# VH-VL binders against q9v1v9: the designs that were tried, part 3

Target 1, 196 residues: q9v1v9
Amino acid sequence: MSFVVIITGIPGVGKSTITRLALQRTKAKFKLINFGDLMFEEAVKAGLVNHRDEMRKLPLEIQRDLQMKVAKKISEMARQQPILLDTHATIKTPHGYLLGLPYEVIKTLNPNFIVIIEATPSEILGRRLRDLKRDRDVETEEQIQRHQDLNRAAAIAYAMHSNALIKIIENHEDKGLEEAVNELVEILDLAVKEYA

## First folded at step 10 (VH-VL)

Design N5
Fold by ESMFold2, fold request of step 11:
Structure N5 (fold): chain C 196 residues (1-196), chain A 119 residues (1-119), chain B 107 residues (1-107)
Amino acid sequence: as target 1 above (196 residues)
Amino acid sequence: QVQLVQSGAEVKKPGASVKVSCETSGYRFTSYLISWVRQAPGHGLEWMGWITAFSGNTNYAQKLQGRVTMTTDTSTSTAYMELRSLRSDDTAVYYCARDRLYYYGMDVWGQGTLVTVSS
Amino acid sequence: DIQMTQSPSSVSASVGDRVTITCRASQGISSWLAWFQHKPGKAPKLLIYAASSLQSGVPSRFSGSGSGTDFTLTISSLQPEDFATYYCQQADSFPWTFGQGTRLEIK
């Protein structure tokens, strides 16, 4: 009676474009949710923050509580319609990578799929360098590949604590966009039988 | 072990103010909220508001807005609740509680402070 | 404000009995419901959070269920130390609000 698809990918893989096009084409009526946006909404309602930049300053214990409220909210919404959940598999920090979804959160979400959008490190770097609004701390190709490797490892960990299948969708420059969109649509269309 | 220890009982006249303290121990004070809850004789529990120990932000129950002030002192890991312009219907036991917000709740409470407002 | 209504207001029971206490919210609160035990002269004690999650150190004879507007606290086999007043509390939105309480007494 629920269908939850987690979609993730590092900046520069084309996730937003693939998501938009797949949602236009799928036969299922998905609700698209950004996990961080919903966390911010709940924090504002509580009076904890006024601006999004304050979210990272909240104590970890408060962030975990907000994550649990958001996860439960999503799980309950998923009983009525399929959910496409946009979130980070890992979060880069100056001292290493943090898993984006703690065990209790994954167990509550119980996703059916974890979809990772990837591209080659050179394609990602090329897109980031063409984007004049990019971050000052540009990753090398080796760092980009390491980040994608860690996201795959995180997805395996999340799948161990859920019933999720892992799907890697590659978006390469040649003719990968249409193929990537179709691959995502095939996954999203599986939800039709769950709710119809 | 996590403990919240409150100041002793108080007797006040109408129009006065009271300030109840809540000294915490056994956890990192700045990582959580402190909620204040009161119970008048013969009545249920009533939430008064919370204060964030990490930033000093407050959220007060609407009926108490303008009469209540909550503060913290991080150097002593202590929260305070001051209620002004006391009236007889403010007679209650006042509790502080460590508040973990929406999901995990108010998991550890102080022993309560009886405040009696009488002529 | 979300009004919480408990039933019954009191119950007399014997050691070993199964006891249920209900709590109804004036609007949907999803699963954002906690249960507390309160004995005279002591601090309230959290039993259940998020409608059904057992707080650490609370005996497994306590359980919670429900979502939306209707919630239940169950004590599967009453023990002498369980005689107390029980409160539900919604944590969906501020202000936090409590039920009026259910007094559980020895028959």
Scores: ipSAE 0.631, ipTM 0.847, lowest interface PAE 1.3, mean pLDDT 89
Fold by ESMFold2, fold request of step 11:
Structure N5 (fold): chain C 196 residues (1-196), chain A 119 residues (1-119), chain B 107 residues (1-107)
Amino acid sequence: as target 1 above (196 residues)
Amino acid sequence: QVQLVQSGAEVKKPGASVKVSCETSGYRFTSYLISWVRQAPGHGLEWMGWITAFSGNTNYAQKLQGRVTMTTDTSTSTAYMELRSLRSDDTAVYYCARDRLYYYGMDVWGQGTLVTVSS
Amino acid sequence: DIQMTQSPSSVSASVGDRVTITCRASQGISSWLAWFQHKPGKAPKLLIYAASSLQSGVPSRFSGSGSGTDFTLTISSLQPEDFATYYCQQADSFPWTFGQGTRLEIK
C-alpha cells in the first residue's frame, strides 16, 4: 500500500527543478519531503537546537535517533499518500564520504525506487561556478565524478536492504531537462495503482 | 560497562535546596542526554526534565519550571540536578538516567538518591 | 501532555503464569513506547523500547506489541524475579510521561 521514492543527486545536477516540474505533471499526488528539513523540525520540537547550523553539532548517536523518528514518520505518511523523499545518498566530510542512510533507516523507509539525478561533471562544474552562493567549495571534474560513482554504490547498498529499484536520470543541458522530467514522471505515475 | 552513580541520601528542611550528582562512566558522556526522574513514596514515576551533555540545553517539566536547574560538567562526566524551595511533597527517590531520546529511551539508570524533606 | 493509562492497576499471579498488561495513550504515539520494570530499592530497568524491541539482557519471556494508542506488555511463564511494578512511558514527544504503574504480585 505504501509508495516511497528516494530522490538524490549532488549539488548542481538540477534535482530541484526536475522534482518541481515532475510533481506538477504526475498523475499521483505525492508529498515531497526533504529528509534534512524534517530532521531539523524534529530537533527543534525536542528543544535540541534553535537554528539549522546547530544540527551539525549534534552527536552522531542523537542524529541516528532522529533519523529513526523521521523514517518512522515518513513510513506512516506513506500509508496515506505516496512520498517523494529528497535526501543525500552520501555526505562529504573532510575524512571521506559517509553513507547518508543507515541500515535500520532504509529498512524502515522500504523505498520502491532510489532515483539518482546525474549530469556530466563538466555540466555540474559549470552550474556551480555560476552560482557562487551554493558552490563555495567546488570540486574538480574528477572529484565530481567520483562523488557520483560513490552515490551509485551507496544506492546499490540501500537497494540490497530494501526492494528498491535504482534509476539513474541524466539531466543534460541541451534538451535533457524535459526528458529527465518525463522519466521521473513515469516512475511517479506508478504510484497511482497503489493508492487507488 | 555503562554506569551512573548518584550522590548519597539527603535530609532537608522545607525552603532549602538540594543538588544531586550523577557521575557517568563507560560511555561518551557528550553523546546523549541525562534525564531526571523521581518517585515519591506510594506514587509512580515522574519525569522532571533533561539536559543535553553536549550543549547544556535543558527541558524541564512544567510543574517544576522555576525551581529546578540541571547542569553538567563534561570534564568529570557528571550531571547535576538542583531543586530549590523544597516542600514536603518533594520527598522522593531521585534518579538520573542516560536518555537516548525517542527510539532507544532511558536505557541506563542511576541507583537513586533519597531526598527527605521534613520540618 | 500525552496521558498514559495502564490496566490493570494490580495483578496477582503465580510462577509459570502468563500475564498481560495494557497501556493506552491519549493520542497516537506511533510505536514510541517503552516498558520499565521497577523493584523497590532498585533502579527502574528498561525492558522494551519502540513498543516491541527487547532491550539487551532482558529475558525473552518479555514481549511488547501495539502501535498508535494501544500497547501490551506480555510476560510468559512468570519467574520469581518478575514480581515488580511495571510502567509504560511514551517517547513520542516531551514531556516524557509514564503510566500510573501496574503492580505484579505473588498470589
Scores: ipSAE 0.727, ipTM 0.894, lowest interface PAE 1.0, mean pLDDT 90
Fold by ESMFold2, fold request of step 11:
Structure N5 (fold): chain C 196 residues (1-196), chain A 119 residues (1-119), chain B 107 residues (1-107)
Amino acid sequence: as target 1 above (196 residues)
Amino acid sequence: QVQLVQSGAEVKKPGASVKVSCETSGYRFTSYLISWVRQAPGHGLEWMGWITAFSGNTNYAQKLQGRVTMTTDTSTSTAYMELRSLRSDDTAVYYCARDRLYYYGMDVWGQGTLVTVSS
Amino acid sequence: DIQMTQSPSSVSASVGDRVTITCRASQGISSWLAWFQHKPGKAPKLLIYAASSLQSGVPSRFSGSGSGTDFTLTISSLQPEDFATYYCQQADSFPWTFGQGTRLEIK
């Protein structure tokens, strides 16, 4: 038996804090994995890149191969302990948004859940502006919501190929953090049944 | 449809160099690697190294470090392998192959180039 | 380097026979294994990638199985055109390494 939870969310939703707190509180001993970190690791081992920023220069075909190797590696790890997989549901490019996980990758990962961390556009905008040293590339609330809408659509596509359940967890700055963490813990605790 | 066409057979003396070409067609040359593999008479296949068509990065088998140079010419979609300081045990058929890396493998190969090294 | 050991070194079989060839890796390679067919004077031909995935254009009588360290190639009903040497190749880490080969002779 394996248990894989994909967790995603656009920058500014508070995903890192929610993830950290949920991992401290869950009864299950999850391995937290960043998909992109493993892709970089494999590309370095192959001698394809030396620095992380070179990854975007790799041809799509090579990136798809690396994705397949990483997906298989994660599925093997999942046989021994539950996996919390941090990845992008969509990837912003100059010409539009790209789905982050193609069909064969999702089929190989076979997630049980796709968890999307969301927040209101105004909360996200506020957090992003506080993090910037100076005002650069300010997105509107409408643009932020559009990206969250695309991530929901991507999750539906991923669920079609894995039978994963989609869970949207809202993170509201006031009073919402504890609720979001508890919702994630409830999902993570389901893994105890699979490895007990 | 995808094809890799190699240069013709060569006879060399010890100490010389050989440069084998591999002209590709039917696919986007810069999307993949080219691996070189050789087979000495009576022996199995031996991987020599690869070159990325998209960046020119190389990875050579340790045994051949210092003696081999792989290059590409993207304008002609051609890969090259040069082996220097030839020895008699370099006598082999040399293959190029389109290399799709870990999952999909070396899916299309050239016809091979016999290199004979004789004193 | 990951060493790949094939067994047997040669097989003599009749048309219609079921033939199996095994390949053992010196360390775990997950499913990163390919099988090649190589006929004298011809280019090697990819048969199986990722241990069990059949390459396009390869007859369905060929199949691959295994994971970790132990892998098999099966030809379910041998045909005259299957005379060749068969190689396994690990694709888990560089350098790519091949088994020593299994020569299949048609009786």
Scores: ipSAE 0.682, ipTM 0.873, lowest interface PAE 1.2, mean pLDDT 90
Fold by OpenDDE, look of step 10:
Structure N5 (fold): chain C 196 residues (1-196), chain A 119 residues (1-119), chain B 107 residues (1-107)
Amino acid sequence: as target 1 above (196 residues)
Amino acid sequence: QVQLVQSGAEVKKPGASVKVSCETSGYRFTSYLISWVRQAPGHGLEWMGWITAFSGNTNYAQKLQGRVTMTTDTSTSTAYMELRSLRSDDTAVYYCARDRLYYYGMDVWGQGTLVTVSS
Amino acid sequence: DIQMTQSPSSVSASVGDRVTITCRASQGISSWLAWFQHKPGKAPKLLIYAASSLQSGVPSRFSGSGSGTDFTLTISSLQPEDFATYYCQQADSFPWTFGQGTRLEIK
């Protein structure tokens, strides 16, 4: 009765554009949720933070609690309508990469699909140069590739615990945006049957 | 082993202040909140408020606003609760608890501190 | 504030009995509910968090169920050490609020 699609991609990969266009075309009425945004809202309600930049400074234990709250909330919403959940598969920290979704969270969300948007490191760099809105740290092509590789690994881990299908959508300049959007729409349209 | 050890019993006069300490051990102090809960004789548990050990943010019960101050000392992993303008109805056992908010909750508690307010 | 109402206020039971305590919230709190055991002169003990999750180290005879407004704590087979006062606590929104408690006494 629930249909949850997780969509991930590193900054600059074109995820937002693909998501927006796909939502306009899909036959299912998805609710788009940004996991981080929802966490921030909950943190603010709790009086834990005042600014989004403070979220990363919260202890991991607190972050996990907030994640669970958000995950439960999303799970409840998913009973009523399909959910497209925008989140990070991995989070780069100064000491390494953290899985964006811990075991308890992914179990709660229980996604049907994990969609990864990818592009070449050079394409991503090019796009980041054109739109620098959220990227605080300049990454090399090598770092970008590493992050994408880890996102794939994370997706596999998530799928193992949720039995979700993994879909990698390539957003290349030569392939075209339309093709990527169509691939996502095909997945989203599967929700029509679930809520019929 | 996670432990919260509170200061000893207090006897105060009305109008006085009391400060209860809660020394923690066995975990990373700055990773959690500390909640304070009290129980008056013959009554149930009453949440007083919490403080974040990592940032010092506080959330007090409205009933106690203006009279309660919660603080932490990260160097000693100790939390403090001060209650001012004490009244007879403030007589209670006061508890500190490690708090992980919504999902995980108050999972470890101190042994309690009896505060008696009498004229 | 969210009001929590427990029932019964007191219950007498024997060792081996199945005991059920109910907690009702004045409004929907999803699964954000905890159960505590409290013995005189001792620190309260967390038994159940998130309505149905058993706290580590707590015997499996304790279980929690429910969502929304109605919640239940169940002790499948009462043991001598289980005689105490039990409290539910909503963790949905501030301020945290507790039920009035249920005293479990030996019959």
Scores: ipSAE 0.836, ipTM 0.934, lowest interface PAE 0.6, mean pLDDT 95

Design N5
Fold by OpenDDE, fold request of step 11:
Structure N5 (fold): chain C 196 residues (1-196), chain A 119 residues (1-119), chain B 107 residues (1-107)
Amino acid sequence: as target 1 above (196 residues)
Amino acid sequence: QVQLVQSGAEVKKPGASVKVSCETSGYRFTSYLISWVRQAPGHGLEWMGWITAFSGNTNYAQKLQGRVTMTTDTSTSTAYMELRSLRSDDTAVYYCARDRLYYYGMDVWGQGTLVTVSS
Amino acid sequence: DIQMTQSPSSVSASVGDRVTITCRASQGISSWLAWFQHKPGKAPKLLIYAASSLQSGVPSRFSGSGSGTDFTLTISSLQPEDFATYYCQQADSFPWTFGQGTRLEIK
């Protein structure tokens, strides 16, 4: 009876806006969870970190443990209500890209959908420039495209292990927002019958 | 292979302190926590606390607060547990264990160190 | 603190027997439970983590089940090397706590 939708997108793609608007319009009562935020909370509770910036400094082994804890918690919550899980499909590190969800985590979450929000590299770059309040890594258009490509690849990998459906939603500047929101709402509304 | 090798048996008098070492090998020391667990004769296992090898954060059992100090030496991949103000009921075998916390847990243990407290 | 209660405290069995050990938590701990085997003079050995996950290298005759407050360790066919004391441990919240142990001895 669990219905879990993973939503991902690179910074500046407009994921937060789409998510917010879709949640307002959907007929299903989704609980929105940010995976990173929940991990941070657990890490603080454990006394591992005091600030969010320290999370990246935790050993991968510890991060994975925390991920599993969070994943199990989310799985349990999903039994009672549909979950919209905001997370990173991939994480850019100085040494390469890391999958945001390891095998055991994705198995535990067992999502019904993996939603990827995308836009053109130019659009994303433009949005990042307009949003001066957010500390974001500066990326070229080529790097942005590379990151999106890797997110698609990650989604395929996740879907292979969970049998989730993959949905790519394009968020373009020219009236693309409403269309993007509608596409997400269509997916979210599928949860209505699961919890009826 | 992952190994945790502890220091030898100790005999102490009441009021003294003991420091047990746990030398680790076969894995990245700073990627895990070290938990300490003890077992008194005729009793079960008792968790004493853990220390993060990567940041030095500690979490001690409440009953041992003030008497126990856990430390690590990253250069030698060694963890230490010091117990002060020893009393007879501290007589036990003390174990160190590699710990990943919630899900994966304490997966590899040392062989144990017998600490005897007697007058 | 979360109290863990094992049952039975001791059990006598023969090689080939099916053995079941139970562990009850004083409150819900989801699946945050581990099982350990401990032999005298040896390091404790992790058998099961996350209530039902078999630790690498552990024989398949060992299995764990349960969630919430009630958990079970099962040895499907007891082998000579399995005679030992077994402990459950909750990893839900600090402090970590163990059951009192179950001594498995030869009948």
Scores: ipSAE 0.859, ipTM 0.945, lowest interface PAE 0.5, mean pLDDT 95
Fold by OpenDDE, fold request of step 11:
Order: sequence, then structure tokens, then C-alpha cells
Structure N5 (fold): chain C 196 residues (1-196), chain A 119 residues (1-119), chain B 107 residues (1-107)
Amino acid sequence: as target 1 above (196 residues)
Amino acid sequence: QVQLVQSGAEVKKPGASVKVSCETSGYRFTSYLISWVRQAPGHGLEWMGWITAFSGNTNYAQKLQGRVTMTTDTSTSTAYMELRSLRSDDTAVYYCARDRLYYYGMDVWGQGTLVTVSS
Amino acid sequence: DIQMTQSPSSVSASVGDRVTITCRASQGISSWLAWFQHKPGKAPKLLIYAASSLQSGVPSRFSGSGSGTDFTLTISSLQPEDFATYYCQQADSFPWTFGQGTRLEIK
């Protein structure tokens, strides 16, 4: 049996930190995979791109093909060990938001959980401002909230096609990082039973 | 409807070059790759290589390295395959195909172009 | 390069028959396999992609199965228009490679 956990969150929400800490604490031996990174690797292998910035320039049709390749690969890996898949639930484009996982991709991945890391727009904005090294598009609090709302909607869509459980983990300053990590660990530890 | 229409049959002498065209329609040309496949008489299909219509990247079969050049013209949505230093064993029907790579593959093909190499 | 081996090389069948063609890869190719139908003087036609996905517009009597190294194309009930040569093609890694083909003839 495969155990796949998708984890998503908008930039600045603290997803990477939570993921890292949770993986250190969980009893299950998860393999962390960044979907985008794996796509890039496959694209380079195919000779489609040389740099990561070129990935966004690939036609959607090609991106979808690469997504399927990666999804199949992940699915196969999941047969051997639990997978924590870091990916974007939605992708903001100049013309709107695109679902990060097409129907065929989510069906292939067939996740057990979709975990969304959230925080208040003000918290996220504050964190982004503190991390000035990242070339990020400046978003307002309203835009941040909109993006989070769309991620929730996307998660519902993904869950509908995979029967995954949705878990929203709040990463607030008052709640604390530790509590958020604990919530994720509780989910990850469920994989122990699947691979025992 | 997606269509790939290739140029007509060619007769060439050994040592000559041939350039086959593949005019595409019915889809966004720059969203796909174009693969070329040939079939010699009495033989199966042989992949020659592909070119990305969006960036012009190419991947040629090793056997044809140095002799084959694939190009695209985005303004006319046309792909070209040039084969140089022709040999008798290059006699084949050459096909172009719209290619989406791994999962979706070569989903629409041209009608083929017969290239005959004879002394 | 990945070698693809089809079997049989030729098969004679009658209309209405169930026909099975197999393809074996020299190494594991997951589900990256396509099946093509090719008639003389015509463009090859994609039938199956990703080992088991039916291409749009292809009759449901065609089906693909398999993963890893062994794959099968099945025609559940052969129709007159199905007499042709069939090829498998691996889409796992470059260069793309094809099986040698299976000629399906009228019995």
C-alpha cells in the first residue's frame, strides 16, 4: 500500500520549516519530494530546458506531460516508501490561477492526505518582508488571502478525485511552530501502519 | 482538426541532400514537439529525432548525428528535416509527427514522404 | 537503447476474432508505451498511449495493458478495417524505439 501526503502552502507561510521539522520527528521514513524540482530534473534530462527559469516558459502541454511522468514516478516510489510531496495547489498567472495538479496527475498520485499550511495574511506578509532575499512578487494581504482561499478550493477538488483527507494546519505566531509541527507529525505517523 | 501535411516524394542520388517539409495546422504549433520517423522498405519504424517548436531544441538519433538537421518555422507552423550525404539505405518513407513526449506521445502523424536514393 | 520485441511477427485472423499482440522491452519502461496502427500509404495512427490509455477517436475494441517490460495490445473483436501492421513504441527514454511490427492479415 502506498502512502502519499501532499503538502502545500503559499510562500512565506512557513511550510518548509514545518516540513523539515516534522520529517525529523516522524516515525515513518518519508521521502520528501518537491514536485517542481523533479519536473525540472526530468525536463533537463529530456533536453527541454537548461535552467529552472525556463520551466515556466514551457508550453502547458509539455508541462502536463512532464507532470504525468513525475506523478507516475512518484506513484511507483510510493509503493516502497511513504512520500511527502511538496507542491503548489494553485499557480498564480497573469490571467488567473491554474490548478497545480491536473485531474490525471492527482489520480495518479492518489494521495492519502492533502495538507495545507496556512497563516494570517499579516503574518505571511511579515515573514515575506523579513526574507528579502527571495525574488517574490509583492502581494497585498488581500491577495494573500485570496491565494489561500483558492488553495483550499483546490484541495477540495483534489480530494474529490482521490478521496484524500484534507488537513489545514495553522502556523500562527501565537499557536506556535511546535504545534503546527506536531499536527503534521500526527499525520505522517499514520504511514507507519501502512508500511509495517 | 489537427493535420500534418508533408512535402512530396523525392528522388536523390547518393551524396545528395534532401529536405522534407511538414506543414502543421489545427493546433498551436509552438506547444508541441515535432518528431521524425522513417520506414525503409521491408523494415519497421525508426525514430530519427525531434525538435521543440517552442525553443528549437533538438534531439537526434545517434545514427544520424551529423547528417540530419531539424528546423521549424513558427511563422508558417512548418517543420523541416534535412538529411545530408544520402545513401541507398536512406531510402524510406519519412514521417513527421506531433509529439508530446512521454505520456501522450506522438499523437498525430503526417502522411509520409517517400525519399528514394538511387544511383 | 531500449529494444522492443513484438510477438508474433504476423498473425492471421478472421473478422470477429480476438487478437492479442505482445511487446517486450529490454528493460523496465514503466507505463511509457504506445501502440500504433499503420496501413500502407497512410499515416501511422496512435491507438494507445501510456500503455493502457485509449487515444481519442479510437474504437473501444482496442485496449492496452501491461507495465514494466511486458505489454499487450488486444483487439476484442476484429473488424475489417483493423487489418494492418501494429507497432509498439517505448516512450521511456531517448531514443524512441519501436517494435519490429506485427502484421495482422486476413485469414
Scores: ipSAE 0.853, ipTM 0.943, lowest interface PAE 0.5, mean pLDDT 95

## First folded at step 11 (VH-VL)

Design P3
Fold by ESMFold2, look of step 12:
Structure P3 (fold): chain C 196 residues (1-196), chain A 119 residues (1-119), chain B 107 residues (1-107)
Amino acid sequence: as target 1 above (196 residues)
Amino acid sequence: QVQLVQSGAEVKKPGASVKVSCETSGYTFTSYLISWVRQAPGHGLEWMGWITAFSGRTNYAQKLQGRVTMTTDTSTSTAYMELRSLRSDDTAVYYCARDRLYYYGMDVWGQGTLVTVSS
Amino acid sequence: DIQMTQSPSSVSASVGDRVTITCRASQGISSWLAWFQHKPGKAPKLLIYAASSLQSGVPSRFSGSGSGTDFTLTISSLQPEDFATYYCQQADSFPWTFGQGTRLEIK
């Protein structure tokens, strides 16, 4: 049996903090994998790139092939331990948003859950501004909401081609970080059934 | 219609060099790799290496390292393979192929170029 | 280097027959296996990628199966145009390596 949880969320939702805390508290021993990190590792092994910033310069067709290699590798690792897979649900382009994972990749990964970490646009903007990273092209609250809406739609598309359940975990100021962490822990703890 | 067209047959003496061309059409040349594969008479297929059309990076089979050079010309969508210090056991048909890497493989091949090395 | 061993070396069959060709890898290669058809004087032609996926434009009488070290190519109903040599090729690790080939003779 395997247990694969995809976790996604736009920058500013608090995903990294929630993930770290949930992994400390869950009864299951998950392996945390960043999809992009594994993509880079494979590209370096093949001799396609030397540096991470070259990954975005690779042709889309080559990126799709690397995605398949990485997806199969993750699928095989998942036979031995549960996987928490950090990835982007969508990719912004000058002409719109592109789905981050092709059909063949999702079929190979066959996730049990797709977890979307969300917050209100104002909360996300506030967290981004507290980070004080200068960015002249900062998204508006309306753009942030549209991005979250598209990520939900992407998750539905991914679930149509897998066994995944979709779970939205909201990291609200009024709900608190602890509640979001507990919601994720409850999902992660389900993996104990698969690897006991 | 994707097509790879190679240069014609060559006869060379030991110690010489040969440069085979592979002109591509019907697809975006810079989106893929080009692999070179050879087949000596009575033998199977042997992978020689690849070159990325989009960056010019190469990956050569270890036994050929130092004797082979692969290049591309993006303005003509053409790949080249040069093999130096030729020996009689380099006699083979040399193929180029569009290489989509791990999953999708070498999906379109050139017609082959016979290189004969003899005294 | 990963060694690929094909069996049989040659096979004779009649039009309409079912033909099976096997390929064994010297180590696990997951599903990173391709099958090629090669006719003398012609370019090799990709038939199957990723062990079991049929390349576009290839007739459905061709199928592939297997994972790990053992793989098969099956032609469910042999046609006259299927006379050729068939190669397997692993794409798990560099260098790419090929089986020695299986020559299919149609009588």
Scores: ipSAE 0.709, ipTM 0.870, lowest interface PAE 0.9, mean pLDDT 90
Fold by OpenDDE, look of step 11:
Structure P3 (fold): chain C 196 residues (1-196), chain A 119 residues (1-119), chain B 107 residues (1-107)
Amino acid sequence: as target 1 above (196 residues)
Amino acid sequence: QVQLVQSGAEVKKPGASVKVSCETSGYTFTSYLISWVRQAPGHGLEWMGWITAFSGRTNYAQKLQGRVTMTTDTSTSTAYMELRSLRSDDTAVYYCARDRLYYYGMDVWGQGTLVTVSS
Amino acid sequence: DIQMTQSPSSVSASVGDRVTITCRASQGISSWLAWFQHKPGKAPKLLIYAASSLQSGVPSRFSGSGSGTDFTLTISSLQPEDFATYYCQQADSFPWTFGQGTRLEIK
């Protein structure tokens, strides 16, 4: 038995904070994995890259191989403990948006839940402006909304192939962080019975 | 279709060098690695190393370190393997293969090149 | 280096037979194992990748199983064209290493 929760959200939505707090409160012993970080680690082991910025320069075919390696590794880990997988649902490129998880990858991961953290475009833009330390592409509110819409579409596609439940958690300034964290904890706590 | 076509058989003396070519077609050359594998008579397959066609990085088997050099020519989509200081035990059929690393592996191979080292 | 040990080294079988070849790794390699078919004078052919994934164009009578250290290649019903030497190869870590091979010959 395995329990895998994918969590995604665009930069500035507050995903990291929600994830951190939820992991502290959940009764289940989740392992947090950042998909991109694990890919980078594997690429370094292979001698393919030395720096993270080189990852995007790898051929797509090589990236797909690394994705599958990571996915299989995660799948194996999930047999022992629940996994919270932080990843991008979509990736914006100069020529369009790419699905972060190919068909074979999502099938391998076989998530139980796909959690999307969302906020209003204005809230996200405000948060990005306050965090000047992060190198982020400048996006308009319209572009931010477009990206969130495509993440929802991607989640549906992933769910179609995994039968995962989709949960959208809103992280609004008025709603509060506490409510968003509680919603995530409710999902994570469902893993307790899977490993009992 | 994907094809890897290698150069013809070679006969060399001990101490000499040999350079085998592997011309590829039917796919984007710079999207993959090229692995080289050899088989001596009466023995199994032995991995020699690989080269990334996109960045030119190499990984050689320790046994061949210092004697082997792998290169690529992106303009002709051709990979080369040079083996120096040849010995009798280097007599083997040498193969190139398109390599996609861990999951997908070496999925298409050349026909092989016989290299005979004899005095 | 990771050592791969195949069993048996050779096997005689008849058309229609079920044939099983095993491969053992000296350490855990997860599912990073490939199976190759090699005929004299021909290029090796990839049959199975990632322990159990069938390569495109390979007949369904070929199957792979296993994880960790023990792996198996199975030919459900041997055909005349299947007589060859088979190799397992670990793709977990460098250097890539092969089993010593299994020669499948006609009885």
Scores: ipSAE 0.827, ipTM 0.929, lowest interface PAE 0.6, mean pLDDT 95

